# Ledger of designs, part 97: VHH binders against Flagellar brake protein YcgR (ycgR)

Target 1, 263 residues: Flagellar brake protein YcgR (ycgR), of Thauera aminoaromatica (c4kar8)
Amino acid sequence: MAELSTPSPASPAPLDGGRGDELEKFTLRGARQILQLLQDLITHRGLITAHTGGGHSFMTAVLKVDEERGRVVLDPSPDPQANRRALAAPRLTCVTQLDGIRIQFPLVGLGEGQDKGRPALFAPLPAEMLRLQRREFYRLQVPLAHELSCLLKAEDLARKPVEVSARVIDIGAGGVAVVVPTGAAEFVIGGTLPACRLALPDGEPIELDLEVRNLNRQTQRNGTEQLRVGLRFAALPRAADTRIQRYIFKTERALNAKARGGL

## First folded at step 10 (VHH)

Design P136 (from K4 with T107D; framework vhh_7pa5_2)
Fold by ESMFold2-Fast, scan of step 10:
Structure P136 (fold): chain B 263 residues (1-263), chain A 121 residues (1-121)
Amino acid sequence: as target 1 above (263 residues)
Amino acid sequence: QVQLVESGGGMVQPGGSLRLSCAASGFTFSTYAMSWVRRAPGKGPEWVSTISPLGGSTSYADSVKGRFTISRDNAKNTLYLQMNSLKPEDTALYYCARDLDYWDSGDFDIWGQGTQVTVSS
């Protein structure tokens, strides 16, 4: 199971706390980073779904970040009942998206008031904010017809260098998942495979360094064993990133067209 | 095409009521604060009222508090101004404007053509 297979950041539903340890690397705790992200929500006009518990939520927006008082100013709901639920809740779970980036944060100590005749909801600045980039987690299932492959430079069980041509089964901005025959090479989670070659259609192979993130042995219905390897791009030049994104975009468009009966 | 189109203006007697509408198109209406601004003959523009993006917060000029109500229907991309207890001094051309900052209203980038309100006997 690839850890990068997460729900779409466009979903308003909160992410489950069971993944909290894995989400720590995407959690902002610096006061300046939190202030900047909240300001980005204002600048980019991000609408927020605020969950008050019990299956209830309402739409809001950040109207202002009050740095001097250490609080955020939120647009109240035009529904008075939603505001009463929010004020009674021990916490709000706020979910939004900017440019494919999922943002989630808690607010505790919600109050109501007004400034210069402008009613608003006020809450202390959150101590943490989750920022999950959509590109990091989106995975395109690679059509079999594309015959997408990645030449892996790895070691065999005797630690001798080997090259393995692996079939790419999914691809995202952050990495690929490949399938290799069991025993073809040794993979260690956290290990780096240097100078691997990703073959995209209609272009020269891309040379890149890959980090092993996960390993899953799969037994096919015919009894054949395959090893599924999740690989993260360690670093990409802009040109390589652009080519990968264009492939993902074009393939997704073609798949969407096929779903409507077009081939 | 970002566009704002006002309607609902007309002539009323003092103490009468009018409801102004503003139809918005070409942008995500629900993410912007919206304002009403008026210009009386021989005067500069006067801010009348602003509503927050989701409609939960409103603000009014002192001259219209308690008489005017601003509202919006984000599903219909429409802004409204309900004007009650109209006075001769409310006579003006009323503009719908897109407001870039609810908290510090006054930075308007898109305006309608205006709708005339005349309060006279």
Scores: ipSAE 0.614, ipTM 0.856, lowest interface PAE 1.6, mean pLDDT 85

Design P137 (from K4 with T107A; framework vhh_7pa5_2)
Fold by ESMFold2-Fast, scan of step 10:
Formats: sequence, C-alpha cells, structure tokens
Structure P137 (fold): chain B 263 residues (1-263), chain A 121 residues (1-121)
Amino acid sequence: as target 1 above (263 residues)
Amino acid sequence: QVQLVESGGGMVQPGGSLRLSCAASGFTFSTYAMSWVRRAPGKGPEWVSTISPLGGSTSYADSVKGRFTISRDNAKNTLYLQMNSLKPEDTALYYCARDLDYWDSGAFDIWGQGTQVTVSS
C-alpha cells in the first residue's frame, strides 16, 4: 500500500481529501471568515499557486474581493496557455502560505473579463478555505542518530495488553509516525492507545494518548517486514506541546545548517 | 532599502522608439503592481500605464494606448516600458512607481528619480 505523506508547509502541492476528517477543524466555512482571509491575502500580498489539474499550475494573486457580486478577482497568467487551461478546468485548487500559515481553497466557475479595461479572471467566492498553521501539518523526518522512540500501550492478537517500543520516523504538531516489527501488536484504525510514552532528548518521557490513523506494511531493504503506524495526539498538555515544538525547531535548524555544509 | 532606478531615456525623433527599464530592490517585486508616471515640463504628473503583480493584466492611458507596452520580468526584478511611434507630446521625465492597489485606483508610495525622454525633430 502507498504511504500517506503530508507535503511540507512551503510545498505548492495540494492537501487532499484523504485527510478530510483531520482537516475539518481547520476548514473555514463562515462567509465573514472567508472574506477576511481573502482580504488578508491581499493585504499581505500572498502569491497563490493555482492547480488546474493534470500536473499544471500557474502563479496568481487575489487583486480584489467583490463582496457585492460574491466573487474574487484574480491576476491572469502572462502565459495565455495557462489561462486557457484554467478556464477549461472544472476546479482550481489554490495554495498559498502567509507567515507560516498554509491556506488552500477551491475555485469553481472561473471566467474571464475586463473591468475598466483591465483583464482579469473572476470566480465565485469559495465555500470553504483551509487554514493550517505550519505546526499543524509539518512533519519532521527524525534522524536515525536521535534514536527517538515511543513506548506504545497496545494489545496482542489475544487482546492482552502489551507494551511495544516503536521507532519514531517522523513527528509533527499533530502526531508521529512509528515503525514496529510485524506481529508485535494489533492496531485498529480509529483505536486509542492510552498513556503511551514519547521519549524526547533532555527530559522525562511525555505521557500521551494516541489515536491510530493509518497502517502500512513495509518490507525493508534487508528483507525484514515492519509495520508503519500513523498516530494522532488525542490531547497534549501544553508543556508536552512546547517540548515537541522545541525538538522539531532545533532538529530542523540543525539539519538545515548541516545540509549547507555547516553545523 | 526600497529603491527604484529608471534608465533607457534619451533623445529621439518623432516616430522613433525607446525602451525604458526600472530596476527594483529592497522589496518582493513580484507581489506589487507597478506603474509608469510621467511629468512634462510645466505640467503635473500624468499616469501612463500599470501592470499587475504577475503581469497578466495591464492598463494604459488613452494618450499612449496602442503605442506603449508595459511588461515585467519578476525573476530580474525589472519593469519595462516599450515606447513606439513617439510624439513630441511624449517629452517628459518618466518615473517608475510602486502601486499599492491595482484594481480600484492607483495609490503610489515609492517613486524612482526618473529618466528623461525628449522627442524632437
């Protein structure tokens, strides 16, 4: 089975409906909230990548929000072919980022026209807009040298409690992905693992409840089979949230410095 | 620091052509609409042309429509004005200006020093 990956916050690639339930709490549907967010894109001059399907996209910007007519005014592409593709598309998926916040929204019913001699693309206001802080979907790939682990409280095949030490392979504000040996425990999507312990550097293990979100069986390069488990933080104490964010920030900064030939 | 520097002006005969350039620095050029504004001797400023942030939309004053073409290269942070079929009345100091509001009306906050265009026989 294919792995589910979350694109980086800076990636122009859209987040898709496979995460529908997880993204619902970050989805704005209030008319005033949508209008305010579109105005924020204008005020902060956010450039938008508009995906027209088939791997095609173009850069645009919101030039104006026409509240009376219920529509947005977009900057056309200087490439006429990109504009033709956009007008032919049944839907545009618009992706942008402002100050670490990922914003994504659909536009349907795109048209072209002019206002006072100015060419523009027009679309009805979106019915929804996704607004994600960088921390809410960013995933740090955990360096193997960190030996980050999470002690999972799960059940075996006989439904007896078992503790499994799992290697953490990625971590974000919303959860972790771990790997466990095949057969170490049984996991059910939507099931809760209470009182698990996440071992971070520089402190006591963090006790947290984890919800199973996805499961993928993998064969390692050496032929060993393992299970990759995606786990959501059901609730995080503020102190735990702070420690996780501090680890992510420090590790990302160190990896970026190392990649540039520095430490 | 935010700066706009115009170049490409000069003397040309009626019917001639010139290409003006404006080099921008100190801000994210691709997020702003940009305009050309001119001032003829003894007259107030006259708006000439505006281009949208990504370059997909342009507008022109009636006096230059069909003769001038505004364009931009966002990778080079440069604005251009191609001026064809120049007339003596096009004689002016030409300014590059940063436009805060492309759609409803021009609101200019940053101006260059200008480049002189003289059209004479």
Scores: ipSAE 0.434, ipTM 0.815, lowest interface PAE 2.8, mean pLDDT 84

Design P138 (from K4 with T107P; framework vhh_7pa5_2)
Fold by ESMFold2-Fast, scan of step 10:
Structure P138 (fold): chain B 263 residues (1-263), chain A 121 residues (1-121)
Amino acid sequence: as target 1 above (263 residues)
Amino acid sequence: QVQLVESGGGMVQPGGSLRLSCAASGFTFSTYAMSWVRRAPGKGPEWVSTISPLGGSTSYADSVKGRFTISRDNAKNTLYLQMNSLKPEDTALYYCARDLDYWDSGPFDIWGQGTQVTVSS
């Protein structure tokens, strides 16, 4: 039998701080999504820094998610003073990482107790969790079947303007890698390609400026040459950013579901 | 590469004390609950004590409660068991074990080689 102190009644504080809507797109509010993310922290053994205010914090971990009682079970600090500060705090701000992804969430109404002599801290499930992907390095390998393309505005070998439809081979929050047939255009590292058009499967092409970051020439086994071009998104509008991220996550989930098999 | 190495066992008289150590390597020690498990001659394994990943929660078998103290130093990747008021019944090979579920008390996936504790006059 669990014996718990009565948690303080609490309303969740806003997660996004002074930035308003800028963090809203990264905030999870679905009960099942929150439960799954907390379970992922247990499965991957994520350590959590819990900030209690006044410059104080302690290390904790999620030991269990009690879905029936709507509670998360946390490892207490070996420092009794840290536990007293946590219990007295109106809010804990919990920060952790999972596979390079920053996760942040509030806990309100912290209590303490034990089950079968095992001391623990207990809190109601958070109403929201922030999940910030480390954007700069994540790349989705684009399935060939998607026929994803980007219309590039570049120059040919004679330095005349040309439009080249390039196949997108990978895509991330920061850019794309494309394949261009040999001789179709000239690219200069650091050069800007204005008003290019990225075609996603659902909706109108996204118009955006691209900066050339890298070039890699490849010769195929059939003897044809192709150029792989790494391109960075410059000044990406919010609506475009949202559509690109939605495509990435939807495609990744479909690939993961296919690998696991379905019924 | 992943291993647990126990030390600190030996022979002591009843009422004596020993401190066991377990050096962990090859994994992120601070993210796992850790346990001590013993096996006396002619008996199966008996769970002795468990400590949570960050050391804020501990639990003990009734046979050792009040006499043994489990602790950990996550900066040194080391688990300890302080054994006081030792009894002949505490004679066993003591194993350090990595605990996959603190709340359910196991299963254990990584074990040390064990360190022998003998309590005799």
Scores: ipSAE 0.214, ipTM 0.713, lowest interface PAE 4.8, mean pLDDT 83

Design P139 (from K4 with T107G; framework vhh_7pa5_2)
Fold by ESMFold2-Fast, scan of step 10:
Structure P139 (fold): chain B 263 residues (1-263), chain A 121 residues (1-121)
Amino acid sequence: as target 1 above (263 residues)
Amino acid sequence: QVQLVESGGGMVQPGGSLRLSCAASGFTFSTYAMSWVRRAPGKGPEWVSTISPLGGSTSYADSVKGRFTISRDNAKNTLYLQMNSLKPEDTALYYCARDLDYWDSGGFDIWGQGTQVTVSS
């Protein structure tokens, strides 16, 4: 008498049934939006991977936006060969990430020079910037006060079933990261943990199948060892997806409110 | 916590060389421009040199240009100042500073005790 039969999720609706690149929806073309996004990269000190073509790239950063001259100021590479490749390239493809948001933009007309005795690479402001907030890329850092847990159904060293209550460290639409004591269970990358139970603050635990994606062993400052386990939602029922999204949204709003009021 | 620890100072004769080091901890070193600032006896702080976050851009005070070289090793979280052709007027306590705004002076965080450089016969 199973009361917890979870139907398969419906097929995703097409985002664009007509013409056009789906990426166009995420492309910023307004001068003010472009300036604001570049300023956000400066404020957060975001490092940028600049692809020069032919599989070559180098690390850079936006040091300044010169609005009067309509240009960005980039940190040159300490490798002169990388700078020569960049200057010879017809375009740079710049890729970075800010708080789970993928940002990509082209730079055309790269030059080198100095401003106030400071060597730099200069390029006209990009005509467009891709800002791609994908639901599966965002991870909410779970507040310790929430004491969010996931009951894992795993195996010990002897291949016998064990249940481990793990603390949830972060959560996104695609999965969770949990912390377990070293030796509590054995985890194999690519292995599936069936019928695990994710406890959210409101309502009954959500029953989920989880796939192990990564493992990271950490020694705490008090000398104890713990294992961080990255887990993907192997099959996510629609009702569970809705509850997880609601928790993430509500928690972000609460954290933003506390940040403005102080903690 | 943010820490900057300077080392490598000492006594040298005019025309000598010294290499200063600054070990950084408590922040993402590679994302900040870094500077060297000195204070001579009885004088206020004087900016010496700055290096960009990735190390591709450097600038120097006119008094040290051509004699000093700033560099960084982001893998080791370490800032360096190679000082050549030292003069008595280079005698000062040298501080490693985190540059809050590379292009528009947002000020410097001066951390640690500094390292003493004395150039005398």
Scores: ipSAE 0.309, ipTM 0.746, lowest interface PAE 3.8, mean pLDDT 82

Design P14 (from K4 with A33P; framework vhh_7pa5_2)
Fold by ESMFold2-Fast, scan of step 10:
Structure P14 (fold): chain B 263 residues (1-263), chain A 121 residues (1-121)
Amino acid sequence: as target 1 above (263 residues)
Amino acid sequence: QVQLVESGGGMVQPGGSLRLSCAASGFTFSTYPMSWVRRAPGKGPEWVSTISPLGGSTSYADSVKGRFTISRDNAKNTLYLQMNSLKPEDTALYYCARDLDYWDSGTFDIWGQGTQVTVSS
């Protein structure tokens, strides 16, 4: 079913900077976290698709993490042309997946050499790595016609309880992104909004607890500001999870059927 | 069921060539380094060659360097050893082995049954 979305969680295609603020919460920048994740790729034998630009890519794997030299050792391609393209590229975008976790990272300064007669590609350790659960990766862009909303129970700037009806702009198995007018409520990253109500087209609103994960202030073309709030499902009952997944599946199927029908 | 099955052995005269194959099943072949190990009559096992998971890196024992070529076809789950300029001292039972670490090669957990190579006049 992940095939119904583009890019799918299993897709080798890189996630781009247009979704940067939403992906920032899943980006690792700590040296020890990066080393551990690279070690996990070795331990779990993760195959990597390395994108060299211009639509070109090759398959590789992390063979070794050299902490002393601050480098990763990668398996070269058996195709010499692919290796030449990789060495000429200013940057590689590496994409892999382990047990439903999507991992993506850049490599800059790729070199080629040998260690004890063994050819290898070498690159400095990446400064950042994206680590995104498969279920959290897929986001359905909510059709405006569905008028999907979430009633948020939050506090205003005076710390008084307020209810804010926010428009849901995307939804996934792990959370939603909503837009609210600037100043409608105070949001703090890591804060919990209890007993919010998500209104799906079919059935009663779903009551759920939401955790604020990211905030992005957007300026519209007319100069007005909106606040985009990324919200994680903090304690999702199985019945609610089933209804959300069913909505996502039905909506994606309907959108694909409409596109195929030429409507 | 994890299995490695070698084939392609036989009798050949000095200076001849043979191509060994190893068919792998029951695991994700493309994620493991693979090795060839041989045992000559009355001797212990001798490592011959290793290939990285995706086939871009290879290593060889000094005794076979320049004469043997290891390769793999990950789409067919098959490992190969092309043996050229064979010598009587290459006479041995040749095993396909699954290696756990390419960089620190030498820890093998799965072995085939072996295929006999005899080089004699």
Scores: ipSAE 0.605, ipTM 0.851, lowest interface PAE 1.7, mean pLDDT 85

Design P140 (from K4 with T107H; framework vhh_7pa5_2)
Fold by ESMFold2-Fast, scan of step 10:
Structure P140 (fold): chain B 263 residues (1-263), chain A 121 residues (1-121)
Amino acid sequence: as target 1 above (263 residues)
Amino acid sequence: QVQLVESGGGMVQPGGSLRLSCAASGFTFSTYAMSWVRRAPGKGPEWVSTISPLGGSTSYADSVKGRFTISRDNAKNTLYLQMNSLKPEDTALYYCARDLDYWDSGHFDIWGQGTQVTVSS
């Protein structure tokens, strides 16, 4: 059981198929884009976790992209059992990272062979590759000048409804982190805060449901304590998602320009 | 900081065995192919063997095929060469080398200092 409850930090699990519509915008289907991304994995020496199903996986790497034969050449596992599981699997789900960007792709029709006496695994080029942009995982540190706030609908320590205006300290595509004074409200990991209001600099506040994901007590430089609350967007309407991503992009560009000494 | 350090050489009689080790430090060992290259006095370097980054694929020079086995332990950042049925012709200084391309082997950018293997009666 303990093994099932402990995530692997080096090799993230494959993303759920139920996110198909959400991930379409990050899916590469162009043959040239796929070839270039596979070549980038070779050039940058990206190690790949290949999931064979049933909780089994092994480490591999792309050794060569054979454009003429339309296939990838993969490093076999030194464990013969891992190779047998891979060859028996109807598909592999390959997961890797390049410069912090998550890359995931299927391989179907895995075979085994040799080239000039060198053992290798071969598979047809994938028809699709998922490349998740930094925005899915990137947390923009919110500039203090923006005075971003989120009005939280929570309960106080006596279980009475309370509205707390919390300062947003970081924001990403999947959620926000906020800070509240210790004791301002009670939060339970996994609990849902309905109909909260996120105030962006332009336009009306965005009404959305937030799920509590983590709680951390923070000590400020002056020695006082505050509560940092990590909140996940439980579901975002397309319009809200678009506004949040535009804010992140615009602010990121402005901060990058400033950091480069352009301002 | 980036280093390869060989060990395990020595004197052995024809037909004997030796195991060479190479300790790697200062780089992500598991992402590179690794090779063994030898040099006899007065001769140029001769490639001996290469192993893929994860260790699932190996290749050998014809002169050593069937007698030598290359392996690696990525958890220990260590490369090995098991040498069996040694011949006088195997007498050389043995280097481990970092190989930039397993599929097109031969692009070596980092070399160890070498370990001496002497096969004689």
Scores: ipSAE 0.572, ipTM 0.843, lowest interface PAE 1.9, mean pLDDT 84

Design P141 (from K4 with F108M; framework vhh_7pa5_2)
Fold by ESMFold2-Fast, scan of step 10:
Order: C-alpha cells, then structure tokens, then sequence
Structure P141 (fold): chain B 263 residues (1-263), chain A 121 residues (1-121)
C-alpha cells in the first residue's frame, strides 16, 4: 500500500507541540550530534524557514558553526523588517529538509553583528534538534487486546450487499490491513467499499470510503482460511485523520512504555 | 551544465555607472554565496564583493565600498553588480563566481567568462 505515515519532510510548518513525547525518539540532545547535524546543513546547503511567531517567517541558512563560542551564524534576511521581527522574538522555530529528512530546532537569544564587514545573525547552539527519518510506510501493529474492527460494506458473489466485521491487524496514516474469513465477501483490487465503519477504542465509529489495494490468502494450522485485505482511505476527512493519528501515537507511546517496564 | 554568464560591461567615462548581470544555470542558485572578482591588465585577480545565499549579508573590498552594490534575484537565478562613480582604476575584466564558503575561506569553484569594463575617454 502506497501511503504516508509521517509528516511530509518538505513541509515548512512547525510540528504540533502536543506531540513532544512522541517526537522524543527523533530528538538529538548530544552536543556532538547537534554539531554534526548543523555541519550537515552547511555541507548539503539546507535552506531554513525560521518562524518568528504571529504567522511570520523568513528564509535563512547556517553560514557557520562557531564551536569555540558555542553559536551558529545565520544568513540575515534582505528584508530589514523580517530581521527586526526575528531579533524581537523570544525564540525562532527553524524548519528545514535535508535529502528528504525533516529537521526542526529552536534558537533562543538571537543577536546581530558582523565579522570583517560581514553582517550576520548569531544564536547560541540549540540544546536539541529534531531529525525525522523517512518512515513513509510506517504501520502500527494493532494489539489484539484493543479488538480493533472495521465494518466493511461489500458485496457477495451475487452482487448482494453484505456487512463484514473485519479485524484490523495494522493501521497507518493512509489505510488499514484487515483479516476476514475466506468467502465472507468478494474483493477486487481497485474496488471501492463505501461508508465502512472503523471502530477505534473510546469513541464512535469513523465512517470511511476504502479502496482495495491488495489481497493475500492465509491458511492456519487448524485448516482455517482467512483473507488479508489491504485498504486505502479514499477520501479521509480531517477530523477522522486526526482521530486515527491520535490513536496511532497514543498506542505507540503505551507500547514503548510497556517495553521499558514502566507500565 | 553548470554555467555563469556575465553581461553589462562596456566603455564609460569617469564618474559614470554600469550594471553588470550574471545568469546562473545548472545548480540551485539560492543555496550558494556569489562573488564578483576583477582582473586588470597585467595584474592578478582582485576580489570585489560577495553576497550571502539569501542576500542578507554583503561584503566589499575597500576600493569599491560606497560606490558598488552587489545584489541577487534568486527567483531569476541572477547576480548583479551596480557600479557607480566609476574611476579609471576600475578598468578590468569582471567575473562572477560561485562561492562554496561564505564565512571562512571563500573557495570559488565555478567562474564565468568575464565582461569587460573600460573607464576612459
């Protein structure tokens, strides 16, 4: 299934602050890692969108990492107003993309100056940097305890409508994989299943149009046959997308906490 | 192919003005600092001016400071040098160059063919 499960690395908008805990695994806090990533931005010429607050931003680039003074040297905006806004801001949120990888970091204590007649903006090295690796096909394996189901509205061999409650085995930003008993309904790759109902824990079912993307027949040792069906979200409403992402992140966090033996 | 093509040179009287242009192709122009370098007959190259990738920082040789202005249009992949109050000693072949390191050593790797500026009669 072709789908995106992580935020687009090309997006200039800052990531949601409420996702801080979920982003910890992608956050670099080691001084050497931070220095190396900033140097990679220079070497690979990564342009940076710096958000100054109030919907304002300007384009910049790291011109130098001054390790001895613990600061970065940034290209000022050719617009003096943008530079004044940046200097007045309590922090900048810097967003860039390097070879398809999204990088985001804060800068606090921005100042201006020059060296040998070269104007620049200066800021202390960030204490942390976010580096999102490409995970374009991330799928959360759904815990059996969640009993996640999707009510599929399909057709039988006689083209009669049937409803099949399918167990959801994995879920991502772009779709789900489900299992159904062999013969429960007819599925055709590229076919659309309208008005299906995805049941998430602690909420009302989400109504979705699903496209069949793949089919795989499975046989269990006891002779039970089942069909694995890959389904794409055809036209996902924003509210549904938000609920699905929230479920994925909440479940991943809980699984990580359990693996660490804390919960 | 990576190329830089200068234009706008010519003959001008002392006190006159010229605007040089440099058209860049074959690379992401907005991610590189750009420089103007001149060479007078019988002399070595003399750095004139540099502009940062986004254009927020500029620097000039003392001999041209206050008279020349470097600028860039990243949407058009074009570098400019506005030359005012020209003097006979500004007579030279003017090159635009791609600068790999704006802040430190200023290593230049790609050069144009140059455009001739002559300040006399």
Amino acid sequence: as target 1 above (263 residues)
Amino acid sequence: QVQLVESGGGMVQPGGSLRLSCAASGFTFSTYAMSWVRRAPGKGPEWVSTISPLGGSTSYADSVKGRFTISRDNAKNTLYLQMNSLKPEDTALYYCARDLDYWDSGTMDIWGQGTQVTVSS
Scores: ipSAE 0.552, ipTM 0.853, lowest interface PAE 2.0, mean pLDDT 84

Design P142 (from K4 with I110Y; framework vhh_7pa5_2)
Fold by ESMFold2-Fast, scan of step 10:
Structure P142 (fold): chain B 263 residues (1-263), chain A 121 residues (1-121)
Amino acid sequence: as target 1 above (263 residues)
Amino acid sequence: QVQLVESGGGMVQPGGSLRLSCAASGFTFSTYAMSWVRRAPGKGPEWVSTISPLGGSTSYADSVKGRFTISRDNAKNTLYLQMNSLKPEDTALYYCARDLDYWDSGTFDYWGQGTQVTVSS
């Protein structure tokens, strides 16, 4: 019922995992796989955004996996209202990211308690966890210093052709997210932008067709308004795919080396 | 480089209060549990208190329960210890420590240099 989205690995918004067959192949249901993934979140100190419904969420973390009692132990919010909302919710939707892989899982039957004077939130182990493969849903956050741009061939409000140079903010195997000034062009979800030009380092711009997948208006702290446009590669030639993957790999390697105290 | 810097120690009379601070840098503060550990002259280190990564859960040594309160401000990368009803037995060098496991009781990988608390007449 829902179309597959192109989420950023940093996006806290939950995906509709409902009855989508496309997401089924990424869903873990084995008890051992679920326990291992939860333990990986502990080991790698993954912060979790827990959505309680009604537009409310809070930050949490898995403190312990209690196999004997079949429970996860979660860090409560320091905000008592957030904890009350969580406990009243019929379901939490938990969203996190581990090594560029999006992880999402439900928690049902949340309770509160303590063990040896340590307050915590407790929930039964989830029956399933969504783990999206890096290849299809991973997005490299493009370093600002790279000045990556995509020349979009679009239409204005009068249906006249316009060219808009958009800054690329993230890039993956399936598409890019760009930012444009509000009003620079008209975008329609599902619309195709033909013969756009993606500027990558080390070569000529890549000519490709892009499909508009999502639109988000953003207001920056300084009051500047921008439109964030999610774009899917509609027809990606093999040579273009190779160059995009090479850029992603090289940039990830450089960022990882920098994070580990190297460049 | 991980750095923990304690402050706020001093001299106080029995029954008095002090607030300790620990400024953390060089790591993602909000993903780690944090602890206070003290060392009195001629004694080994004694764990005092721990706070969970997001600050929703705390634990205390029996000797300080009801008198000390641990808290954190993740936006400021700062850990606090509010010490009330101080006793001469609380005299020690107080260390801020990075805790590897909130649910276990004290595996620490980094300590600060400490801040001295002296409770005397």
Scores: ipSAE 0.619, ipTM 0.863, lowest interface PAE 1.6, mean pLDDT 84

Design P143 (from K4 with I110V; framework vhh_7pa5_2)
Fold by ESMFold2-Fast, scan of step 10:
Parts: C-alpha cells; sequence; structure tokens
Structure P143 (fold): chain B 263 residues (1-263), chain A 121 residues (1-121)
C-alpha cells in the first residue's frame, strides 16, 4: 500500500488533509493572525499556486485583503480557461512559501467581479491557514541562475528505460522537487529511481537513489503542461549530504543579503 | 540594478497608432503591477493605465478608455501600451513605472526615462 506523501514547503503539491491531526499545531484559526498572514503575502509579493482539483492549477497573488467585506482579492489568470476552472471548483487549495515557511489555505465560494473597473477574483477570508515552520520541511527554492539539474533514470509508457534531465526547483535535506515535460517519463508514487545524478555547483554529480513521493501537473499560461515530481533521498552518503547542506546554507545566506521584491 | 527602458515613441498624425514598449530588468517583473504615466509640456503627471502582476486585471484613465490597451509579457519582462485613435491631446512624454500598490492608491518607486509621443498634422 502506498504511503501518503508530505510535500516540501516550496513544492506546489498540497499537503494531504488526512494528516490534519499532525498539522493542527501549525494551523492558524485566529481572525487577526489570518489577516496578518495574508497581508504578509502581499508585502512579500508571494506568488500562490492555486489548485482547482483534477490535477489543474494556476498562479495567482493576493492583491488586497478587504476586511470590511471579509474577502480576499486575487489576481485572475490571463488564461480564461484557468479562471473558468477556478470558478467551477467547489474549493481552491492555495500553496505558497514565505522565507522558507510553507503556507497553505483553502478558499471556498470563489467569484468574479469588478472594483472601480478592475476585474478580479474574490473569495471569503479562509477560516484557517497552515503555517509550517519545521526544519525537516525546509526547502530552498533554487535560483534559476544556478541551473541545477538531476538526471533521472525512469521508465516510459512502454516500461522501457529512459533518462530525463530534470530542472531542480527546490532542494532540502530530505529530497528535491523537479520539473519535467508531461509525457517525458512515467512516475509512480512510492517507486524508486536508482542511480540518478544530481548536479551541484563545484563538483562531480552526486549519484543517489530517489523515491517518488508526490506528483503535480501544472498548466502554464500558454497551455503547456509540466509535471512537478517530489523526490526523497532513499540513501544519501555522508559526503553527499554535507555537499547538499553546504549548497543550501550558502545559497540561503546569499539570498538573505538581497532586498526582496525588487533589488 | 533596477531599470525600466521605454521605446516606440515618435511623431504621428491624428487618428494614427503607436505601440510603446518598456523593458524591465534587475527585479522579479511578474510580482509587480506596472503603469504608464504621461507628462505633457507645462502640465503635471497624468496616470494613463495600470496592469496587475499576472496580467489578469487592467485599469485606464477615462481620457484613454477604449483607445489604449495595456499588456505585459512576463516571460520577456516587457510592458506594452497600444495607442489607437491618437489625438493632439495625447502629445506627451510617456513613462513606464513600477507600481507598489495595484489595488489601492498607486505608489510608484521606479521610473523610466520616458519616450516622446507627438500627435500633430
Amino acid sequence: as target 1 above (263 residues)
Amino acid sequence: QVQLVESGGGMVQPGGSLRLSCAASGFTFSTYAMSWVRRAPGKGPEWVSTISPLGGSTSYADSVKGRFTISRDNAKNTLYLQMNSLKPEDTALYYCARDLDYWDSGTFDVWGQGTQVTVSS
């Protein structure tokens, strides 16, 4: 039987609701705390991945918190199909990250409208927000300039071996999240990918076994689909663990030296 | 280095069209609302149009509604203003500006050098 996956804080994949008892201590229900956290997302210009169900998602952002009307104002997608899917969904699961901390919250009762001629999506304020501040869930979002890649050894639809060079989007002590084009390979949650190669700056690629923990399909503005794959380090040599941790800490320190939202 | 560089201005006859571009660099373009602001000779700045960070929402000054269209390409870090049915009153230096507050009162912190638009017979 497959185990439930726990996505990284930077992963767009939603955390499983069946783990609610374990996550209760990280769940905010105070109205003032929820308002403050939403305002923090605005201040830090956090992009949100909104999951509409059926493997579909789109990128949005909180534009305003309307305390008087008890609602949040969201940036619509420039893709009309994504907006139609969102409006038809009974619930959105919103996932974002604030300084390495995972934030996840539901929105129910999404509508569309205008304020002073500006179209927007509106939803009632969420009754709860998850804020995960655990070291074991920490993931560094990999800067695009670092061009981190992982060569995956997987199988295609016909169960034939295939090698896929995947872009690493986040990395932590326990694993990585990668992006591959839809159809490049088949992944099964709980499946093992042996002898994959992780390329870090300054050194030989690290050979390691990866376990598939989660899968998330995303549709981009142009209609292109990508698959995000969460991968756990099944066995990690001490030297490899040290190199990964050094990369994470060094990159985090460099990012902390930058002004956020417009350097 | 945060910078905005406008282009596409020029001279055009009344009723003509121009397309302005603004190339952004040094910041995460997709997380900011962007605006066009113009300044005619001897007058103060006049806000023209704003677009939301992801491009799903736009707003316009009453003087340009139905004639101008703002758009953005976040993959190319570029802002556009398509100007149709141009009038002599549209003659101005047009600035690209980074908007810190899309939904409430707009606050601009980064400006380009401007591109000149002249509408005359």
Scores: ipSAE 0.473, ipTM 0.808, lowest interface PAE 2.2, mean pLDDT 84

